VH-VL binders against Type II restriction enzyme NspV (nspVR). Designs and how they scored, part 8

Target 1, 219 residues: Type II restriction enzyme NspV (nspVR), of Nostoc sp. (p35677)
Amino acid sequence: TILTIEALRTEAAIFSAAESIHPEPLLYGVTDGKAVGTYIEQKFRLYLKEHYEFVQGNSASGIDFPGLLVDVKVTSIRQPQSSCPFKSARQKIFGLGYSLLIFVYDKIDNSTNRTATLNILHTIYVSAERTADFQMTRGIRNILANEGNKDDLIAFMSDRNLPVDEIEAGNVADEILRNPPMQGFLTISNALQWRLQYGRVIERAGQEDGILTVYRNNP
Key: E = the ipSAE of ESMFold2; O = the ipSAE of OpenDDE; V2 = 0.75 times the mean of E and O plus 0.25 times the DockQ between their complexes.

## First folded at step 1 (VH-VL)

Design a53 (framework fv_roledumab; at its last look DockQ between E and O 0.02; V2 from the best seeds 0.00; counts 0 for: pae O 12.9 > 2, grease 18.91 > 18.9, placed apart)
Fold by ESMFold2, look of step 2:
Structure a53 (fold): chain C 219 residues (1-219), chain A 129 residues (1-129), chain B 107 residues (1-107)
Amino acid sequence: as target 1 above (219 residues)
Amino acid sequence: QVQLVESGGGVVQPGRSLRLSCTASGFTFSSYGMHWVRQAPAKGLEWVATISYDGSNKQYADSVKGRFTFSRDNSQDTLYLQLNSLRPEDTAVYYCARDSGPYYDFWSGYSTPDYFDYWGQGTMVTVSS
Amino acid sequence: AIRMTQSPSSFSASTGDRVTITCRASQGISSYVAWYQQKSGKAPKFLIYAASTLQSGVPSRFSGSGSGTDFTLTINSLQSEDFATYYCQQYYSYPLTFGQGTRVEIT
């Protein structure tokens, strides 16, 4: 069958529960978060491939499910954050352009059996329109609520070091005035690649439109 | 062998301009972000500017914003830093430096964190009357 | 901007000594810290990333530790080639910032 976002979320919940009780010898003693992330991502994709048809991601698309416009992120509960490709400074205001499916794990090693278990504490789906930066969108929405103009928006973007030139800043400000952004719920640190921080979406999952609890385990 | 070679430094009066260049070899230049870092005489290191692999993301220190312009030519494996309206406080050795790794690679799962794994030997800019 | 404060600013030591240099960030920066060595008249040399991971080819006498706001660089059994200035650098967010440096001198 053809993979839908609804099926993706359902299967992610099932996968999270199963993975949380799976002892994995290959991960014993592994401290590299990228290796853990690759393990989860590959295992989840292989499971889905068995049951569904979908376009798989590649280096050109830059996301895991380009046909659904969803990217998978795997992160530790200790500092729940990831990188993602920079495409445009507009992403901090209007969102990444795709949705996120986020697995948040706590890794538990068992030295007797020499295995590790990736206990999935949270699995969260963040709709594309909620993937913008919290502080950036809150500030912009406040400026608009106080009847701020284009120059106020440009000054705010400059104060926050948004990486835009003067032409792009003006174009973004005009776009904001035509189509005010929704409140975003990520923290996006300004780096060469975006650094996405998930603490707020973990806290708010199930309490905000477009930030859905897919799976939760509170050990 | 990764190699970065800066050039274009010199002695100039305040208010004048210089253009620094950095030529790269030994790696796929168009896959890497690049930085300029400066060091005033007998002082510490100060980050100056950053440019992404394709030039779409440029960042400047507040002290140089509006005066310096960072660009790259991926066909010539060369960086340029245009230094306009120079001030005595811009006096420093200017280093070009490579960001630690290539643009985000989906299949390897590695990201490109913002630290400087290779440095040039620097070019001296002196601004004095 | 995130301020990085190194201590001490300078340090006299002999070969064989254990040397510890600290770096404190003005806010939490996870493990987004790199360390560099700079010898007089030369470009900085990259040593450590992610607070504790040694770059390939760096001698095992070097180690890094810390997370959050407090970070250390340790040289166990200082060698004659280790007399230099050491810098920490945060790469958590722009603007990128360095500590002011710690100069390790021969006694």
Scores: ipSAE 0.012, ipTM 0.609, lowest interface PAE 8.8, mean pLDDT 87
Fold by OpenDDE, look of step 2:
Structure a53 (fold): chain C 219 residues (1-219), chain A 129 residues (1-129), chain B 107 residues (1-107)
Amino acid sequence: as target 1 above (219 residues)
Amino acid sequence: QVQLVESGGGVVQPGRSLRLSCTASGFTFSSYGMHWVRQAPAKGLEWVATISYDGSNKQYADSVKGRFTFSRDNSQDTLYLQLNSLRPEDTAVYYCARDSGPYYDFWSGYSTPDYFDYWGQGTMVTVSS
Amino acid sequence: AIRMTQSPSSFSASTGDRVTITCRASQGISSYVAWYQQKSGKAPKFLIYAASTLQSGVPSRFSGSGSGTDFTLTINSLQSEDFATYYCQQYYSYPLTFGQGTRVEIT
C-alpha cells in the first residue's frame, strides 16, 4: 500500500497513542533532545514501513517523506523548539514548500523500572502553505490590507532584518504584490538563537485552516 | 464611504437584557470581521467581542463571556450584540467597529487579532436600579 | 492579558509644540500596535497601525515608533484640531487591549 498524507496522519495518531504508554529502557536517563527526536522519527518510519511503501528521505532530500513533501519534527513540551528550518528569506515569507508533522512529547522517567515513556501530548500537521513565519506574513498582510506599496514592504523587511540585499528585497516585494503570502504560523526566535518555536502551532492546532490536530493527549 | 450605525441602546435595570444592532454600508460587509468596543463614561476603551466574516468564530472579553452573544446577518449587513444579565459596570457607549480588512478574514483566520479601522458613533447603554 | 500602560494620563500643550505619548506593553508584541484619536463626544479615529504606519488621510505631523514593548506616538507640531484623547492598542493576541488613554489639553 502506498503511503498517502491522509494515511500518514492517521498512522501518526495511532503511533502517538501507542508510544505514550510504551516504557522504553533505552531512553531512561537520556536528556538529549536530539537523541529522543531521532528515536521517535526512526521508530515511526519503521512502523510505517511495515504496512506502506514510500520514498524515504536522506541527506540529499532534506526531509523525511520527500514523496509526500512532509518533514517530521520532534520536540519536548518543556522546550518546544528546534533548529530553524528556513533556508532563505523567501521561505520565511512564502513557506517552506513542504508540510510539517510535529510530535510534541513529555518524557517521563521511571526509576523503579528504569524505563522512560514518551508521553505524546500533541501531534500536529502544518500544511506547507502555513509554514511561513507568523510575524513576517502578518506584518506583510497588514501592510497590503492597508494599501501598502513596494516601498512599504521593503522598509518592513529591512526593519525585520530580513537577510536580503537591496535588490532581492525589491524582487521579493514585487513577488509579494503579485502573489500575497498566506498567513504563516511558524515562529523563529532570533533572541533564542534562531530557533523554531512551536508554541503557536500547538496553540492554534485545530483552530486554523491548515494546522491540524492529529493527536492530543492532555497532561 | 464606510458607515456604521449602532442602535438599540437605552436604560435598563440590572439583570435585564438588551439587544444592540449595527448596520453597515459602503463596503462588502460579508468580507470583513467586525467588533464591539465599549467605553464607560469618562473612561477608556474596552474591547468586547469579535466575530469573523462569516460568523463561524467569535471572541469575547472575559468580562462579558457567558452573558453577551455576538452575531451577524450578512444578508442584512447587520451586527447584533445580545446583552444578557446586565450589570451596572456594563454601562457604556457601545461602538461597532470594522476589522482592518478582509485580508485577515480570508487568509489569516478568524482567530487572528486585529485593529479597528472604522467606527460607528456608538449607542449608549445605561444599567441602573 | 497583555497590559498596555500609557503615559502620561494627561498634559497641557500649545499649538506648535512637539508632543510625545508613550505606551508600554507588559510583554513583547513586536510592532502590532495601533493608535487612535478620540475627540470629546465622538467616536475614536484610526491613526496608525503596525506601530509606525500612518493610515491614509492622517496628517504627516503624526508619527509612530517602537517595537517590542515600548511605543511612542509623536505629533511634531500640534495643531488646534489635535487636542483630544489618544489611545494605543495591541493586536498581538487576544484579548485585545487598549492603553488607558492620554488627554492632550490646550494650555
Scores: ipSAE 0.006, ipTM 0.511, lowest interface PAE 12.9, mean pLDDT 90
Fold by ESMFold2-Fast, scan of step 1:
Structure a53 (fold): chain C 219 residues (1-219), chain A 129 residues (1-129), chain B 107 residues (1-107)
Amino acid sequence: as target 1 above (219 residues)
Amino acid sequence: QVQLVESGGGVVQPGRSLRLSCTASGFTFSSYGMHWVRQAPAKGLEWVATISYDGSNKQYADSVKGRFTFSRDNSQDTLYLQLNSLRPEDTAVYYCARDSGPYYDFWSGYSTPDYFDYWGQGTMVTVSS
Amino acid sequence: AIRMTQSPSSFSASTGDRVTITCRASQGISSYVAWYQQKSGKAPKFLIYAASTLQSGVPSRFSGSGSGTDFTLTINSLQSEDFATYYCQQYYSYPLTFGQGTRVEIT
């Protein structure tokens, strides 16, 4: 059967529940977030392959499920963030161009058994339209609500240090007026590589349209 | 090749309900937003509702808001439009239509522009006493 | 809501004629206009998007132009299969709206 976004979310919930109680010897004492992330991503992919057909992502596609326009993120509850390649300043306003499936774990080491358990506290689906920067979209939406014009939008983008030249700023402002962005819920930094922070997504999951609580393990 | 097939239309009395379905084939259904557009006899086209590729966002025309519900089942490549509290002015051929391109142009970061590149054959809904 | 007004509502034409249909938006919509053809008893067929970009497979005798509030669909040399009703549609903002249609009838 072909994997769909609905099936992906349903399977992610089942996977999260099972993984939250699985003791894993290979993760005992491991502190490298990349190793933990790779473990979850690979295990989830193999889990899905047991029952579904899907196009597997690669470095050229840039995302895990290009056929579904979904990227998987794995992050710790202690520092709920990940790296993001810089593609376009427009992504801060209109979103990343794909949806996110985010696994938020709390790693627990058991010294008696020499195992670690990745307690998945949250598994959250963020629709593509909600993956824009929170502050950027809040400011833009406030300007539009107060009948702001193209010059107001250009000034705001400049004040927020959006990395666009004069021509691109004008084009983006025109696009905003034509197609007002939804409120985004990521924090996207302008460092050498864009960093996505998921704190607001975790806080607002299940309370905002397009930010779905797929699984929640609330002890 | 892209194909959309509507069903579920019929003749009903005012105040009753109908459920319309649209089955898609020939493309990756889960990557596209979808629309319902209707046309009353001898009248023009009227947009009814839009649903995003993952079902998380929906838009409705003011004339149907609160009465019609749009949903999709990506596991079966099927759209549904639940028509409640039907009125004589809801009499029309109902078309399902595909939003142009995938929901997102990943490389440019633009969402789809909300025009309709493929249409089904339509299903007739008649609301009369 | 953005109102789309087409002109004329109907007219008669002959094969070989150059046909021009106008669509006017009640406010500026840049180039966010699509055009559709509908034959009697059939579903609409997509022709043009972004005011002037022809959909693959649509004959080159069809062309679109315009920006802002005034848009035009032209059929350079009318063929027998072109007798139909034509609709413009704006996708600048919700709610999505169509023109009332222009019926091209055979003389």
Scores: ipSAE 0.000, ipTM 0.498, lowest interface PAE 13.6, mean pLDDT 86
ESMFold2 (binder alone), look of step 2: mean pLDDT 91; pTM 0.933

Design a54 (framework fv_trastuzumab)
Fold by ESMFold2-Fast, scan of step 1:
Structure a54 (fold): chain C 219 residues (1-219), chain A 127 residues (1-127), chain B 107 residues (1-107)
Amino acid sequence: as target 1 above (219 residues)
Amino acid sequence: EVQLVESGGGLVQPGGSLRLSCAASGFTFSDYYIHWVRQAPGKGLEWVARISSSGSYTRYADSVKGRFTISADTSKNTAYLQMNSLRAEDTAVYYCARGTEYYDSSGWPLGDAFDIWGQGTLVTVSS
Amino acid sequence: DIQMTQSPSSLSASVGDRVTITCRASQSISSYVAWYQQKPGKAPKLLIYAASSLQSGVPSRFSGSRSGTDFTLTISSLQPEDFATYYCQQSYSTPYTFGQGTKVEIK
C-alpha cells in the first residue's frame, strides 16, 4: 500500500501515543535536540516502512516525504523551533512549498532506572499554504484589505527587512496583487539560516483551517 | 533474573482455538516490544507477531493475519496470543521473545533483536 | 517481504576450526541483522545484533560482519559447545524474516 497524507496523519497519531510511554535508556541524559529529533524521525520512518510504500527523503530532496510534499519536524515544548535552510525570501509570504508534520515532545529523564521518555504532547499537521510567516502575511493582508498598491507592498517588505533587492521586491509585489497570500502561522526568523518557531501553531492547532491536531496528550 | 515463560500450548483440532500466555519477570514488561516466533517440528524459525511496548499497535505475519490476535496486560506483565481458526500448518513450538531496540550514540535506530526468549510451548493441530 | 538466504545449509567442522556462515538479504537492509544460536531442544540465543555487535555474555570467538547485503557470522575457533543451528534475522521491516538456518556438526 502507497502512503497517503491521510494515512501519514493516522499513523503519526498511533506512533505518538506509543512513544509517549516508551522509556528509552539510550536517551537518558541526552540534551542534544538534534539527536532526539533524529531518533523520532527515523523511528517513525521505520514504523511506516512496515506497511507503506513511499519515496524516502535524502539530502537532494531536502524534505522527509518528497512524494507527499511533507517534512517532519521534531521539537521540544521547552523551545518549540527548528532550523530551515534559507531558500527564498518569497517563502515568508507564500509558504515553504511543503506541509509540516510536527512532533512536540516533553523529554522526561528518570534517574532511578536511567531512562528517558519522550512524552509527545502535540502532533500537528500544517498545510503548505499555512507555512508562511505570520507577521509578514498579516501585514500584507491588511494592506490589501485597505486597497494598498504595489508601492505600499514594497515599502512594507522593506520595513520588515525582507531580503530582496528592488527588482525582486517589485516582482513579489506583483505576484501578491495577482495571488494574495493566505495567513501564515509560523514565525520565520530573518537570519540566512532560517529558524521556524511553532508556538503559534501549537496554540492554534484545531482552530484554523489547514492546521490539524493529529494527536494531543490528554486532551 | 530476566525471564519469559510461555504457557497454554496443547493439542487442538483443526478449526479450533487456543490462547498462549507469555509471563515476564525481572523487568518492566511495558518497556519492551514483545514478539511471538514459532518453529514447526524440524523446521526453521518464523516470526508471527509483535506488540509495541505501549500495547497500542500490533503487527502480524501474513500467514496468521485475521486469525491470530496479540495483546498485553501490563498490570500482569503478560502478553497473549489468541489463535483462532487453527490449521495443521500452525503446528509448532511457540516462543515469546523480548524485542530490544538498539541505537547509535546520536540516537539513530540500528534495529531490533530478540535478547530474551521463553522456553517455548508446543501447539499441535491434529485431526 | 525481505528474503534472508543462508549458506551453507549445513557444515561439518573439527574443534579449533574457523567457521563462517553467510546470509544474503534480497534488498538493502542497512545493518539491521541479528544472529542466533539454537541448541537441540532449547530456545534460540542472541549472539550478534546490529550486524556486528557482540551480545553481552557471548564468547569473543563469535563475530559478525557486513558487506553490502551480505552478512557473515564467524566462529574463530570452534568449541564442542558450538554444536548448534545458527540463524540470521532481519529487523528492517515487518514481517521480520529469518534465514533457513545452518546446522554445524562437530565430530
Scores: ipSAE 0.000, ipTM 0.425, lowest interface PAE 19.2, mean pLDDT 86

Design a55 (framework fv_gatralimab)
Fold by ESMFold2-Fast, scan of step 1:
Structure a55 (fold): chain C 219 residues (1-219), chain A 130 residues (1-130), chain B 111 residues (1-111)
Amino acid sequence: as target 1 above (219 residues)
Amino acid sequence: EVQLVESGGGLVQPGGSLRLSCAASGFTFSDHYMNWVRQAPGKGLEWVGQIRNKANSYTTHYAESVKGRFTISRDDSKNSLYLQMNSLKTEDTAVYYCAKEGSPYDILTGYPDYYGMDVWGQGTTVTVSS
Amino acid sequence: DIVMTQTPLSLSVTPGQPASISCKSSQSLLHSDGKTYLNWVLQKPGQSPQRLIYEVSNRFSGVPDRFSGSGSGTDFTLKISRVEAEDVGVYYCMQGIHLYTFGQGTKLEIK
């Protein structure tokens, strides 16, 4: 059977419920978020391979499910963020170009039996169109709603420190006027390495078009 | 055009109560932390308090001089900020300004773009006297 | 609890001449996130306060390049390279690391 986005979401919900109660000795005392992320990503991929056929991601594609245009993110509820390579300033405005499947965990170590449990609090699907920066798209959409022009957009992008020169800023402003962006729900920081931050996505899951609650552990 | 317009100031007796309002327009009010700052006649600026956005659970912070007497609230559906002032003292006499933070702080991510008040209202005068 | 101290409290400047205002904090304004939360605010006579500078040295949009901020830790300076008539007012430094304390203000007047 060929893996679809719908099947991916369904299986992610089942996987999340099972993992939330699974004690794992290999993760006891592990504080490295990358190690935890790799564990979940690998286990989920192997889980899917038992029943589905799909194209696996590699270093060239840069995303986990290139055939579906979906990338998997695993993050802690304490720091719901991940790194992201910066390819273009347009990504802050028009989105990453792929959808996200985000597993948000709360890791609980048990010193008595020396195991850790990854309590998956949220599993969220974010459509590609919603992966732009929240503040950038809200400000742009407000300018457009008030009949702002190209110069207004360029000034706004400059005030928000978008990393573009004058020529590129003009090109992006023209593109915005032709193709107004949808409201994005990520926060994309201007750190040396770009960070994707998921707090707003967690808050708005199930309440916004294109941001789906796949699984939620009811506290 | 970004605008903040305060109202509700007036004359009130010591021990009395007064509610100030701030009407916001020209920006996405719900994204921003909001502050109240006051200025006593002929004196400098004094921060009164702050209310955060929904992503930060509408958390409030107050200056020690007003803690327990003043309450800040907001109504995002009406683009409005409020300051409820109780147990007013003569030293609360001041012009009260509403001020917008330039960038919201997301407590879950810990990455503010910057802190600082980038837009201020016109002010509303509160006089506390017998 | 952070005390902000400005020097001088007033100064008079001939148009076109430079002006300098110092601001000292009772403790470091460097946050654990690597940012220094020191702002400058201007209040012109009879007007509301208006933005000038954030994070020590960053001018807000619309602020002329004759204004510059500098400093680190506990010592900060605001400089105006060529004072104009419209620069008259009271300048305040403000710390944002522990919500929010202002300096006493420095009154700038034209000779």
Scores: ipSAE 0.000, ipTM 0.411, lowest interface PAE 18.3, mean pLDDT 84

Design a56 (framework fv_namilumab)
Fold by ESMFold2-Fast, scan of step 1:
Structure a56 (fold): chain C 219 residues (1-219), chain A 126 residues (1-126), chain B 107 residues (1-107)
Amino acid sequence: as target 1 above (219 residues)
Amino acid sequence: QVQLVQSGAEVKKPGASVKVSCKAFGYTFTGYYLHWVRQAPGQGLEWVGWINPNSGGTNYAQKFQGRVTMTRDTSISTAYMELSRLRSDDTAVYYCARDREYSSGLYWEGNAFDIWGQGTMVTVSS
Amino acid sequence: DIQMTQSPSSVSASVGDRVTIACRASQSISSYLNWYQQRPGKAPQLLIYAASSLQSGVPSRFSGSGSGTDFTLTINSLQPEDFATYYCQQSYSTPLTFGGGTKLEIK
C-alpha cells in the first residue's frame, strides 16, 4: 500500500497516542532536542514501513517525505521551534513549498525506573500554503486590501528586512500582485539558520483551513 | 537618534573580571538582539556572543564559554558583558552591536549589525 | 566553525577607481553574508547585508554580490572617505565569524 497524506495523518495520530505512554530508557536524562527529534522521526519512519511503501528522505531531498512534499518536525512544548534547511526569502511570503507534520512533546523523566516518556501533546498538520510567515503575509495582504502598488510592497519588504536585492524585490512584488499570498501561520526568523516557530499553529490548529489537529492530548 | 553608548575604558590585572555596559537609546530595547564583538589592537573582529534582551537568553562562542556572562536590565535599557579570569590576550576594544532584525520575543535572531556602540577598551596588563 | 578568507589583505587605489574585495567561506552560507567598513579609531559600520542588500544611508557606489562560498564587495568611483578597512561576516551559523579584513590604502 502506497503511503498517502491522509494515511500519514491517520498513522501519526495512532503513533502519537502509543508514544505518549511509552517509557524509553534510551532517552532518560537526554536534554538534546536533536537527539529526541531523531528518535521520534526514525521510530515513526520504521512504524510506517510496516504497512506502507514510500520514498525515504535524505539530506539531498531536504525533507522526510519527498514523494508527499511533507517534512516532519519534532519540538518541545517548552520551545516550540525548529530549524529550516531552505533559506529562500520567497518562502516567508509564499510558504516553504512543502507541508509540515509537527510532533510537540513534553518529555517526562522517571528517576525510579530510569526512563523518559515523550508525552505528545499536539500533532499538527500544516498545509504548504499556510507555511509562510504570519507577519509578512498579514502586512502584504493589508497593503493589497488597501489597493497598494508595487512600490508599497517593496517598501514593506525592506521595512521587514527581507533579504532580497532591488531586482529580486521588484520580481517578488510583481509575483505578489499576480498571485496574492494566503495568510501564513508560522513565524519564520532570519536566524543564523532560519527558525520556524510553531506557537501560533499550536493555538490555531483545528480552527483554520489547512491547519489540522491530527492528535491532541492535554493532561 | 538610535544609538548604543558603552561604559568607559578599563585597566585590569590578569585573573580579574571586567563588566562592560551598553545602554540603548531611541528604539525598543527588547525588540532587537544585542551582540558583543571584540577587536585586539591591530587585529580583526571576533564575535563573542549575543543576548536577547526580551528573554535574557544568550549564545556564546565556545572560546568564551565559562568565562563570559551576558545580562541585561530592561528598566534602564542596558546590556552587560562580564568577562572573568582575564588574560593579557583579552586586551581588546569590546563593541556592543544591535542586530538589525526586529525581535518578536525569544525567537528572532538577526543577520546583520546595523548600530554599533563606540567601543570599550579593556587593557589587561601585569 | 565557518572560516572566512578575504583577499587581498590590502589594496592601494586612487580616487575614482573601481575596487573589488573578495570573501570566501569554508562552506556554503547561502546569502547570509554582510560587509562592514571600519575607519581608524571608529566602530565598524554596516554597508551590505544578505550578500547584496544596501544598508539604508550607504552610498550607491557600494554593491555586493555572490552566494554560496564566493562573495564580492565592489566600490565604484572610489571617494576619499572610502579609505578604510573592510570586513565580511557570515551570519549562517554560530559562532559568527569575520574575514581577516582588507585595508584600502591611498596609492
Scores: ipSAE 0.000, ipTM 0.428, lowest interface PAE 16.0, mean pLDDT 85

Design a57 (framework fv_imsidolimab)
Fold by ESMFold2-Fast, scan of step 1:
Structure a57 (fold): chain C 219 residues (1-219), chain A 127 residues (1-127), chain B 112 residues (1-112)
Amino acid sequence: as target 1 above (219 residues)
Amino acid sequence: QVQLVQSGAEVKKPGASVKVSCKASGYTFTSYYMNWVRQAPRQGLEWMGMINPSGGSTRLNQKFKDRVTMTRDTSTSTVYMELSSLRSEDTAVYYCARGLDYYGSGSYPSEDYFDYWGQGTLVTVSS
Amino acid sequence: DIVMTQTPLSLSVTPGQPASISCRSSQSLLHSDGKTYFYWYLHKPGQPPQLLIYEVSNRFSGVPDRFSGSGSGTDFTLKISRVEAEDVGVYYCMQSIQLPYTFGGGTKVEIK
């Protein structure tokens, strides 16, 4: 059976429920978020491979499910963020070019059993069009709502330190005027590697088009 | 292998302008922001601004905004800093310094740490 | 503008002895992204400044392990476990959480 986006979401919900009650000795005392993320990503992949056919991503493709245009993110509820390489500044305005499936966990260590449980509090699907920066798209949409022109958009992008040259800024502004972006819901901060912050996505899941609650378990 | 080579020392009169160059080599010139930092005699380091060599956009320290112009020439991998209406207190060593790559630099906040610096250009302003 | 205050203004160190330099910022340098935008530079005589420490405690490539950075919020320390002749110069802290980027006034380290 070929894996579809709908099947991916359904399986992610089932996986999240099962993982939330699974005691794992290998994770006891592990504080490294990358190790926890790798554990969930690998376990979910193996879970899917038992029943579905799909193209597996790699470092070169940059995303986990290139055939579906979906990338998996795993993050702690205490710091709901991840790193992400960006190919273009355009992604802050029009989105990453792929959808996100985000597992948000609360890790609970049991010293008596020497096991850890990853309580998956939220599993959220974010459509590609919603993966742009919240503040960037809000500002652009406000400019458009107030009848702003191409020069206003170029000035705003410059003010927000968007890394585009003069020609690219003009082209992006023209594209915005022809195809206004949707409101994005990620917070994207600049560092040596762009950081994606998921706080707003967690807050708004199930209440915005394109931001779906796949699974929720919030005791 | 990364090198930033600046133009030589200059002596100017008050009211004149000075243009300092910084030629980059050993990396992709348009992929990293370039910062300018100065140090007046017996004073500390002072950030003047930065330029994106790809598009030429700049972020300038408000203290210098009315007098400083930063430009680049991609064909020669060279960044320029021009300071006009020179005063005696502009006597300083001027440094170019490489910032973060294209995606990490020019944003607020930025992990804009200066990993490579030019050798410095002494500008003396005297009557 | 964020003001960066360094202490002491200068210190003379016997070779092999430790040295400690402090830097205080007028505002917290911790961003809501969990990162602290704070750096240490060394300006040696006759050379341009060089990066020592980024994000409070991370040594830049090639920087000896005798250098260590620590601190949080507004209070930061650079320690040299055993000062060597090549460590002579002026040390500067810097913040990049807010434009304009600002440096501390510098701490001059000399060998006695």
Scores: ipSAE 0.000, ipTM 0.424, lowest interface PAE 17.2, mean pLDDT 84

